VH-VL binders against Pre-rRNA-processing protein TSR1 homolog (Tsr1). Designs and how they scored, part 2

Target 1, 166 residues: Pre-rRNA-processing protein TSR1 homolog (Tsr1), of Drosophila melanogaster (Fruit fly) (q9vp47r84to249)
Amino acid sequence: APFLVCLLPMHEQIDPMSALEILKSCDSELVVENSPSGIVYINLPRFKQRFAFVTPPVGRGNELIALDYLKVCDTTLLLTTAAFGDDEIFDRWGQRIFNMMSAQGIPTPVVALMDLESINPKRRPAAKQAAQKVISKLLPEEKIMQLDTASEALNVMRRIGGQKKR
Below, E stands for the ipSAE of ESMFold2; O stands for the ipSAE of OpenDDE; V2 stands for 0.75 times the mean of E and O plus 0.25 times the DockQ between their complexes.

## First folded at step 1 (VH-VL)

Design c16 (from c11 with heavy chain R100S Y101P S102R K103G P104Y T105Y Y106K Y107T M108F V110Y; framework fv_cosibelimab)
Fold by ESMFold2-Fast, scan of step 1:
Structure c16 (fold): chain C 166 residues (1-166), chain A 121 residues (1-121), chain B 112 residues (1-112)
Amino acid sequence: as target 1 above (166 residues)
Amino acid sequence: EVQLVQSGAEVKKPGSSVKVSCKASGGTFSSYTISWVRQAPGQGLEWMGVIIPILGIANYAQKFQGRVTITADESTSTAYMELSSLRSEDTAVYYCARGSPRGYYKTFDYWGQGTLVTVSS
Amino acid sequence: NFMLTQPHSVSESPGKTVTISCTRSSGSIASNYVQWYQQRPGSAPTTVIYEDNQRPSGVPDRFSGSIDSSSNSASLTISGLKTEDEADYYCQSYDSSTYHWVFGGGTKLTVL
């Protein structure tokens, strides 16, 4: 059975499909199959692992559906972005769903930070620190992973695949 | 065009079980949920439970837990509701309704025509 | 679960405006979207309002929805009443704590 991953945006303006395209770039030999239900299957032969990515709807009124996805998945990849500035790593949706996850005791997720390469190099350390600060408030042991390049995508896939399956 | 078409009326004896079907056409079956709602004669709407095909799970109202089972067959785009240990007070019209993340809301956007289940001896 | 309370019956003359309330017993009415369904005798329900105040295509603009946090209630307002508006109206919301959809008791609208 594939390793089931919930791809959860922490900002409504994050396109999870953009994150998924970066993840697909991690290996030239991977095989992708799209399900009519919106599940994206990725077979990564070099790691001998198969992944299934699901993306819940986001925004007001979708909190329960998102939590249901989190409960059935083997792990969660939280997507954050540097594109909207240091004070908007999470939007209101992200803040709300993150608090709900923490209250329910959902296992520690993997956290990705996108769009660092799109901002001024001088400001990248501050953006990464801002993202880490937001995450560390509720998940002090979790370190954010950058997700902009193929090599970073490979590290994220390896991290995900290292989690224990349900 | 989206339609939910339910199976025909049933007359059952007390203590038996009934299984009602709801066949969906139009749209992608797994992209939405199917809830079951009943209405006793002259009474209001009562939610019974939901099947979430993409997650393979069902959830039930406490009142029906243990005697209702909701299932889905994605290959035929059909949801089923089975109610066991029937009593006369289970006489009602049973509706299926589609819940959709379309527009990202938990609204029932389409309803089946209803199935009358009569429980009498 | 919380409960949604509606008046059992409302009535008004053609051309006038009527408002049907839906009050949440615990937790904020604004915590979850509210939908409104119309049911005529012998028919399945149909949606007249979704996401608190949105109208499906085909539903006339005489139908509107609103949320009032001060009274912890949602309201369905029908202006320019017509005889075909005569029906039972149900509000509905979702209880995130129990994973249940909750219906109001329903309101019979009479247009005389």
Scores: ipSAE 0.006, ipTM 0.493, lowest interface PAE 13.4, mean pLDDT 83

Design c17 (framework fv_cosibelimab)
Fold by ESMFold2-Fast, scan of step 1:
Structure c17 (fold): chain C 166 residues (1-166), chain A 122 residues (1-122), chain B 112 residues (1-112)
Amino acid sequence: as target 1 above (166 residues)
Amino acid sequence: EVQLVQSGAEVKKPGSSVKVSCKASGGTFSSYTISWVRQAPGQGLEWMGVIIPILGIANYAQKFQGRVTITADESTSTAYMELSSLRSEDTAVYYCARTDYESGSWYPMDVWGQGTLVTVSS
Amino acid sequence: NFMLTQPHSVSESPGKTVTISCTRSSGSIASNYVQWYQQRPGSAPTTVIYEDNQRPSGVPDRFSGSIDSSSNSASLTISGLKTEDEADYYCQSYDSSTYHWVFGGGTKLTVL
């Protein structure tokens, strides 16, 4: 059975399909199968593992539906971005859903930070630290993972695959 | 193209339970959600709950919480609605209706079953 | 949950335009999509408008939907009214705070 992964944007302007394209770059031999249901299956033979990615509705009013997706998934990949500055790692949607998922006892997610490569190199440590601070407020032992390159995508896929299966 | 076909009419005693089926034909069952809506004689439409079959997620209206269970079997493209502790006021036509999950327009109920009359009497 | 309130009945002559309102009791009507369903006696409902103002294929352009934030209402407008338009009409929206689908009480349209 595949690992069911929720791709959860923590900013309404994040396109989860863009994150998924980066994840697909992790191995030249992976197999992608798109289902009619909108689930994207990724078979990663080097890990002997199949992943299924789903994306809930995002934005104001979709909080409870998003939580319901989170409850049935084996793990969640929280998508954050450095593109909007250190103060906007989460937008209002991201802040609200993050607080709600923590209160509901949803299993510990994996957190990805995108767009660090688009930031001035001198500013990247500050941006990464800002993202880590936001996450650490509710998940103090969770380390944010960078997601911009194929090698980083492979590390994210490995981290996801190591989570407890529901 | 997609059609929803429901099971036949039922007559049940108070305190019993009823399980209504809704079989999808044409199209891919897992690409949409199934809602259950009832209509008592001469009354309006009342939403009972919804299931996203591929995810196994079901949500229920507060009024029916604890009495209704909605399930789906993807292998047979069939959704089920079970209502327990039946009362005379549960006498109604029960409809299943499809909402397209993938289109991003998952709120519109664009295909409806023909309805199943459930009569609760002594 | 919020409530959606519709007039119980509306009537109009053939060829004229009729408008059916659907008022949301709390929260903005614009915060969630509104659908409209037509139900003739003895039949299952059919969709005439989805996502506030979109028409399914096969629904004539005489049917239109709109949102009025000032009155916190959605409206279904039927122009060039025909006898076959006589039916019950239901609005429906989604309450994101409880993730419940909510139906209006329904409006009986009589074409006189």
Scores: ipSAE 0.005, ipTM 0.497, lowest interface PAE 11.4, mean pLDDT 83

Design c18 (from c11 with heavy chain G99V R100S Y101R S102G K103Y P104T T105Y Y106S Y107H M108F V110Y; framework fv_cosibelimab; at its last look DockQ between E and O 0.04; V2 from the best seeds 0.00; counts 0 for: pae E 9.5 > 2, placed apart)
Fold by OpenDDE, look of step 2:
Structure c18 (fold): chain C 166 residues (1-166), chain A 121 residues (1-121), chain B 112 residues (1-112)
Amino acid sequence: as target 1 above (166 residues)
Amino acid sequence: EVQLVQSGAEVKKPGSSVKVSCKASGGTFSSYTISWVRQAPGQGLEWMGVIIPILGIANYAQKFQGRVTITADESTSTAYMELSSLRSEDTAVYYCARVSRGYTYSHFDYWGQGTLVTVSS
Amino acid sequence: NFMLTQPHSVSESPGKTVTISCTRSSGSIASNYVQWYQQRPGSAPTTVIYEDNQRPSGVPDRFSGSIDSSSNSASLTISGLKTEDEADYYCQSYDSSTYHWVFGGGTKLTVL
């Protein structure tokens, strides 16, 4: 099967489908397949790779389900946003699920920052830095990846496909 | 302790179908995936397919595409493998095996006891 | 896609060291984890080596795995061979191009 990627919002107000739409725009030759179960398959000929994107339920009460999703996935794409302020990179849900998944192990984490282009251009560097600061404390070896444009999406896909799994 | 317990031996006619069950215990069924591997008499191991119950995903080896169906019942922690259009060469011991954490590059960490399926006219 | 090739059989005396090879036909062996399974007659396979050189609980340290990139092969080494080691051994990996788990043909180890 393809690389299983768990889209995991670190804020309850993040729509993982928005992230997926950006990812779908990364290449004009990619093929998307939507399964009845809600799994989205992306075939990316450029990389000769196939991806399967899943989104667990989020929010209070869904922590255990989300953890089960992570146990079967190859990659966790942590979704963050700049839209809610520097102090809202992780909300209560995000912090909780992160603590829980850290205990069991996080499958090949990749951290994406969304909506950076939606904020004042003058604040973007500071916002990105603030997000990175939060991530660096939690995942010291991870560099946050922007996810606003097709080009950035391609980079995210490249990283996911190129990472050594497990 | 994690255990996989399979259904009993089957004797089938050519052209018929067989459905083998694999009940998991001692762990969280929804946290893992289940593969099916068969072994013809005196032959090696052959991967048939895998199911990820929590995601509702089943994938099959190309050789068995269209002839094998793998399902799972989370409420009973049971996986099933149904093989149709049985042939004599389908005579084998069929194993269910739990896939370790993740999907790609995983190993099979627990195995069922095997189910002998004999196809004969 | 690729295949994993093993010798059909190997034999050695107790106390000696035996090595079972598993050669990948295409692609890099180093890019994939290779697992090894032991299967005694009439029994289901059991893992002896996984994720390069990890041993499950209960597997003695006489069992070890290695990868040789130059020959594109993995090897299972059993030192201090015991009669109880007599079994079939299978290597296994994952083909990311075909999305298949791939087994080697198996090797019958006879302890003389």
Scores: ipSAE 0.599, ipTM 0.867, lowest interface PAE 1.0, mean pLDDT 93
Fold by ESMFold2, look of step 2:
Structure c18 (fold): chain C 166 residues (1-166), chain A 121 residues (1-121), chain B 112 residues (1-112)
Amino acid sequence: as target 1 above (166 residues)
Amino acid sequence: EVQLVQSGAEVKKPGSSVKVSCKASGGTFSSYTISWVRQAPGQGLEWMGVIIPILGIANYAQKFQGRVTITADESTSTAYMELSSLRSEDTAVYYCARVSRGYTYSHFDYWGQGTLVTVSS
Amino acid sequence: NFMLTQPHSVSESPGKTVTISCTRSSGSIASNYVQWYQQRPGSAPTTVIYEDNQRPSGVPDRFSGSIDSSSNSASLTISGLKTEDEADYYCQSYDSSTYHWVFGGGTKLTVL
């Protein structure tokens, strides 16, 4: 059975397909299969694991359906972005869904930070630190993982594949 | 191109049941989440229920609870709506519609052509 | 669940602007996104507005949507009215807490 992963934007402006494109690039032996249902299967022989990625609806009014996607997944990859500034790591949608996720006992997610390479190089360390501080307040044991390159994507895939199945 | 094709018109007697099919075809997205909506002659749109296969959920409007069953067969990309204990007021056009996918899960982006069900004694 | 109330009919001349209201009976109109569907006679409905004010590809920009929290309503506005706009229009909202979609009663738009 594949490891079912939810790609959850923590900001309404994040396109989860951008993250999925980067994840698809993580290894030359990787095999991708798109299903008619919209699930993207990734077979990663290096880890002897098959992943299934789903993307729930997000934004105002979709909090409970998104939460139900989280409940059926083995783990969640929270998608954050550096593109909109330090105070937009979670927008109002992201904060609301995270609060609901915490109340439901959903397993600890993996947190990715995208678009850091689009930031002025001098500001990148501070921007990453700011994002980590936001995440540490909510998930004290979780270190954010940059997701801009293929090698970073491999690290993310290793982390999510190391989570326990539900 | 996403397309929803429904089964043909039916004439039924009161007290019987009808089962309407809705087959999804196309490229990127299919019949993953399907709602059913009906429209009696000269009347408005009435939501009946939804099937969300990834969640293992079929959910129905209160009015139809106990009379409607919505199912899906993902291997054939087909959803079904069965309405039992038919009455004359169930005469309507029955539509299937796909709930939009992606991160804007808010509206019905593709509709079937409709299936006329006539209940007449 | 809540109800959505629309005027039964509205009419206006070509080239003019019409606004169709959609009032929510309980809870805030802003709690859930509002969609608008157009239905021409003999056809399935099609989306003209989703997420309060977004237009699907191919819908002309003379169709616009808005939310008014003070009247607890949504509005569909059609400017530059054309005879092909004559149709029934339905508002709709999604209640994610119950997985229910609620339709308004519909508004028949007549273009004189």
Scores: ipSAE 0.006, ipTM 0.585, lowest interface PAE 9.5, mean pLDDT 85
Fold by ESMFold2-Fast, scan of step 1:
Structure c18 (fold): chain C 166 residues (1-166), chain A 121 residues (1-121), chain B 112 residues (1-112)
Amino acid sequence: as target 1 above (166 residues)
Amino acid sequence: EVQLVQSGAEVKKPGSSVKVSCKASGGTFSSYTISWVRQAPGQGLEWMGVIIPILGIANYAQKFQGRVTITADESTSTAYMELSSLRSEDTAVYYCARVSRGYTYSHFDYWGQGTLVTVSS
Amino acid sequence: NFMLTQPHSVSESPGKTVTISCTRSSGSIASNYVQWYQQRPGSAPTTVIYEDNQRPSGVPDRFSGSIDSSSNSASLTISGLKTEDEADYYCQSYDSSTYHWVFGGGTKLTVL
């Protein structure tokens, strides 16, 4: 059975499909299949593993249905962004859903930080620290992973593939 | 880019059932969540139910629970709404609509042209 | 589920501005996004406003949406009224607790 991953934006302006395109770039031998149910299957030969990606509805009022998506997944890839400044690693949606996830006890998240390469290089360390600080409030043992390049995508895929299957 | 095309008008007798189809074309069907909405003559829009394929669920308005069944045939990009135990009050135009673009549960961004179902003896 | 209440009809002269309200019966109007649909006779509805205040491509900037938490209502405002704006307008929101979409009763706009 494939490893089912929920691709959860922590900011409404994050396009999960853009994140998926970066993840797809991790290996030239990757095989992708889109299902009519909205699941994106990725077969990654070098890991000998199949992944299935699903994206919940996001934004105000979609909190409960997003949590239902999370409950059926093996793991969650939280997508954060540096594109909107250190104060907006999470927007209001991200803050709400993150707190709700903690209350529900949803396990084994992996956290990705996108768009570091779009900001001034001198500001990147501060942006990464701001993102880590936000995540550490509820997930003190999780370290954020950068997600901008193909090599970073491969590291993210390896991390999610190593999570405990429910 | 997306078009929803519904089956043609139907005339049914009280107590029978009707099954209306909604075929999606253009764009990627795999991203679709399809709702059904009806409108009785001279009345407003009334939501009937939705199919959410990724969760494996269909959810229905309480008024129609037990009489309506919404399904999807992914191989033909077609959603269906079946309404049983028809009454004269079920005479209405039935619309299918896609729930927003991609994965956002916001608006019904594309609508079918509507199917008139007339229930008469 | 909550109910969305709209005025049954509204009328205004060409060139003027009209506002149509949509009031939520329970829970905050700000808890879920509000959409507005336009329906002309014999046609399926089309979206004029989504996610409270966003306009789809092709919808004139004369159409705008807003949320007023103090009255627990959403509003559709149409400025510079034209005869082609004559239609029924429906507000809509989502009740996430029951996975239900809710429509307002509709407002008939007459441009005299």
Scores: ipSAE 0.007, ipTM 0.580, lowest interface PAE 9.5, mean pLDDT 85
ESMFold2 (binder alone), look of step 2: mean pLDDT 89; pTM 0.919

Design c19 (framework fv_cosibelimab; at its last look DockQ between E and O 0.17; V2 from the best seeds 0.00; counts 0 for: pae E 9.5 > 2, unsure alone 74.95 < 75, SAP .507 > .496, placed apart)
Fold by OpenDDE, look of step 2:
Structure c19 (fold): chain C 166 residues (1-166), chain A 125 residues (1-125), chain B 112 residues (1-112)
Amino acid sequence: as target 1 above (166 residues)
Amino acid sequence: EVQLVQSGAEVKKPGSSVKVSCKASGGTFSSYTISWVRQAPGQGLEWMGVIIPILGIANYAQKFQGRVTITADESTSTAYMELSSLRSEDTAVYYCARETYTIRYSSGYTSFDYWGQGTLVTVSS
Amino acid sequence: NFMLTQPHSVSESPGKTVTISCTRSSGSIASNYVQWYQQRPGSAPTTVIYEDNQRPSGVPDRFSGSIDSSSNSASLTISGLKTEDEADYYCQSYDSSTYHWVFGGGTKLTVL
């Protein structure tokens, strides 16, 4: 069975499909299949593993739906961005859904930081640190993973593939 | 053996709604998706939409967007298709079909492997 | 989006070989797998070919599928034609641009 991964934006303005596109670039031998159900399947021969990505709707009113996704997913890929400043790693939606899913349990969380390469290079270290600081408060044992390049995408896939399935 | 058993024939008036059920047995309901396909008399097959029971999420063909609702009950292994604002053109046999995912090293695709027996829905004034 | 075009009807005598084509209007036929469904009169469709050329259990090896990229078409070939093969046949593929399953118009196979 594939690893069922929930792409969960912690900011309403994050496009999870952009994250998925980055993930799709992680390997040239990667096979992608879009299903009518909305699940995106990725077969990664390099790891001899399969992944299934789902993206719940985000924003106010969609919290319960997102929680339903998490009930069946093996991994929650929390998507964060450096694009909106150090004080907006999580928006109101992100904070709300995080609180809610924390109550029921977060399936094997992985935190990705996007758009770091889009900000001033001089600010990147500080931005990453700011993001990590926020995540450390919420998930003390989690190290944020950058998700801007193919190489970074491969690392994210590797980590997901190395996790125990629910 | 996997079986999909649908509800019985329906006769409806224009403007009304119809809800067809599809009960799955002989397999793991939550491991698969259920699609709905209809066939008007003497016409071909037309895909309407699909649901992921374990997530309760559905996608629909653009043609039926806003008029069709597909749901599923995992406890009873039953999928439902509700079509509203019925028209005479909606007269058709409606099929549910189980979607199987096949992902190998070289590819990953889906197909319909089991079909319900069909439900005739007749819309007439 | 794309359409799949099939001949309306084909006919052949028992024991012979018949081929049903399915042509994709746009995009590559090889971009997504093609499935074939058999529908006998008064019955629900059944899968006879999936993933271009794979046969489900119970489907005789008389049935085969192929892809021709040059003509952007898929083909269902039935050898050793039998009376019970008389049915409507539909090709199907997935449109990844619209997230829709797409069926061909269907082909009526008559066994003479």
Scores: ipSAE 0.022, ipTM 0.579, lowest interface PAE 6.8, mean pLDDT 91
Fold by ESMFold2-Fast, scan of step 1:
Structure c19 (fold): chain C 166 residues (1-166), chain A 125 residues (1-125), chain B 112 residues (1-112)
Amino acid sequence: as target 1 above (166 residues)
Amino acid sequence: EVQLVQSGAEVKKPGSSVKVSCKASGGTFSSYTISWVRQAPGQGLEWMGVIIPILGIANYAQKFQGRVTITADESTSTAYMELSSLRSEDTAVYYCARETYTIRYSSGYTSFDYWGQGTLVTVSS
Amino acid sequence: NFMLTQPHSVSESPGKTVTISCTRSSGSIASNYVQWYQQRPGSAPTTVIYEDNQRPSGVPDRFSGSIDSSSNSASLTISGLKTEDEADYYCQSYDSSTYHWVFGGGTKLTVL
């Protein structure tokens, strides 16, 4: 049975399709099946696992339906971005949905940070630390993972695959 | 491009049930939610419920709970609305409508972007 | 949960501007997006405004939407009125606390 992963943007301007393209690059033996249902299936022979990625609607008025997605998924991959500065790792949507998640019995998420490569190399540690600080307020033991390259994508997939199946 | 096509008009007796279909073409069926809305002659629009095919979840307006069932068949890209225990007050045009959603960050359930043509259901003896 | 109240009818002459209001009975009108639908006699509704003030492709820029938090209402404004604008107009918003779509009662626009 596939491991059901919710791709949850924590900023309305994050394109989850961009994250999916990076994740697809993680292994040359990876098999991708796109469903008419909009679910993206990724078979990763290296881990002997099949993943199914779904993306909930985001933004004002979509909180309850996003939580419904989170409740049926085995794991959540929270997508954050450094593209809009240290103060905007989460936008208003991201802040609200994250606080709501912390009040539910939702499985521990994996957190990815995108777009670090678009930032001056000397500023990348500070940007990652700013993102980590936001996450650590509610998930103090969770470490943010970078998601810009194929090797980073493989590490993210490994982390996701190590979560408990619902 | 995108089109929602509904089944034809029905005449039903009080106490029976009716099942209206809504076939979607042009687009990924399960990437979108389908709502059902009715309109009695000369009256306004009334929301009945929604199906979220990707999750297998349906939610209903309280007025119709216990009488309405909304389902979807992904293999035929068709959503269904079944209303039971029909009364004369259920005479109305029934519409399906697609709520905008894609797997892109700029999209969500933000509007009804396409509507079916409507199905007239007449409940009489 | 909440109600959306519209005037039953409005009328104006061709070339003029008309505004249709949609008032929310409880909670802030600004807390959820507002859509506007046009329904001509014998036809299914079509979207003229979504997400408060956005126009779908093909909808003329004569149609605009706005939110007024002080009156707790949304408005649809149609400028340069044409006879083909004569229709029923419905506002709609989402109650995120109950996962429920709400329609206004509708406004009949007559262009004379």
Scores: ipSAE 0.015, ipTM 0.558, lowest interface PAE 6.4, mean pLDDT 83
Fold by ESMFold2, look of step 2:
Structure c19 (fold): chain C 166 residues (1-166), chain A 125 residues (1-125), chain B 112 residues (1-112)
Amino acid sequence: as target 1 above (166 residues)
Amino acid sequence: EVQLVQSGAEVKKPGSSVKVSCKASGGTFSSYTISWVRQAPGQGLEWMGVIIPILGIANYAQKFQGRVTITADESTSTAYMELSSLRSEDTAVYYCARETYTIRYSSGYTSFDYWGQGTLVTVSS
Amino acid sequence: NFMLTQPHSVSESPGKTVTISCTRSSGSIASNYVQWYQQRPGSAPTTVIYEDNQRPSGVPDRFSGSIDSSSNSASLTISGLKTEDEADYYCQSYDSSTYHWVFGGGTKLTVL
C-alpha cells in the first residue's frame, strides 16, 4: 500500500500544487501518476517507497472535510510560507484546522516552510528562526524544514517517508 | 486484466431503494477511483458521483445529493451505489467506471478506462 | 458548473467525414482535457479519444480529436466513415472547481 500523505496549507494563500511540484523535483528517477480525484502517486525508487499525496479543500467552510483527510492519512505535511511575514505562518484557517487536529489526537505532523528564498538572503536566518519560534510554541519537538529547492524536497521526502504508519 | 462486474437487474417500487454492486478484479483496488454513471432509456450519460477507496471519501453530483450513497469495501474489492426514494424517472441503466491511474496516462486527468456491464433498475408500481 | 453542448444528431454517407462538436458553456475548454466515448446500443461506452487528441490502442486512426479555443469547443472527427461507426458519441471533461465529471448530451451518428 502507498504511504498516504496529506498536504495541508496552513494559510489560505498557499497553493499546495506548488509544494507538490517542488516535491516532484527531488529525484530524476521519480515516477509520478496523477488522478483526476487529486491524488498524486509518487514512486521514489531511491527510498524504495511509494507515496500517495492527497490535498483536501482548504479555507473557510472546509474544516470538517479536511479533518476527514487528516484522520485517514499516515502523516501530514503542514505547508507554511515566509512570504507574508512572521505573523502569517498560520492564518485564521490554519489556526482553526490545527486546533481541530490537536483535539482529535492526530499524530504530530511534519512542517515545511516555503518561500524563504524569496526574501533578502541576509534576513533569511532571522525569518526562519521566527517561523521556528511560532512552530515551537505549538509543536515543541518539531523542527521546520525548508521547502524551496529540489535538495530540500528530498530531505522533506526522506522525513515524511520515515514516519510510522498509523 | 482489469474487469468491473456489476450486480444483476432490479425491479423496484416507488419509494424504495436499490443498492448496486461493482466488483473489481485486476490491479490494486485501493488505487482505484470509481465513478457511477446512469442512463435513462433513450437518454444520455449522467455522472452521479465517485468514491476514492483509499480515502473512503465520496463526492456526489448535486442532483443526487441526499439520495445517493456511494461506498467501497476494500476487503472484497467492491464498490456500491445506493439510491433511495426511488421514482419512475430513476429507471435507468447504472454503470460503474474506473478512472485511469496508470503511468501510461501520465497527465493528471484521464479517461474512464474500464466500465462495468451496466445494471438495469426498473422502477414501476 | 459548466455544460458541454453537442448536436443531437449528425449523419453522413460511408466513406465521408463527420465532425461532432462539444461546446463548453463557461470557462475555457482548455482548462481540462476532453474525452470522447462511443456507445453502441445495449453496450457500455468505450473510449475513442482521451486527453483532447490521444487514441487508445485499437481505435482506428480515422478517429481524431481537436480543441478550438476561439469557439470554446472540442471536436471529434471520423474520416472514412464505416457503418460500424453508427453509435452515440459523448464528450466529457472534468470540472476541477467542483471535482465533478461533466458529460455532453450525446450525439447520435447515423451512417446512411
Scores: ipSAE 0.006, ipTM 0.552, lowest interface PAE 9.5, mean pLDDT 84
ESMFold2 (binder alone), look of step 2: mean pLDDT 89; pTM 0.911

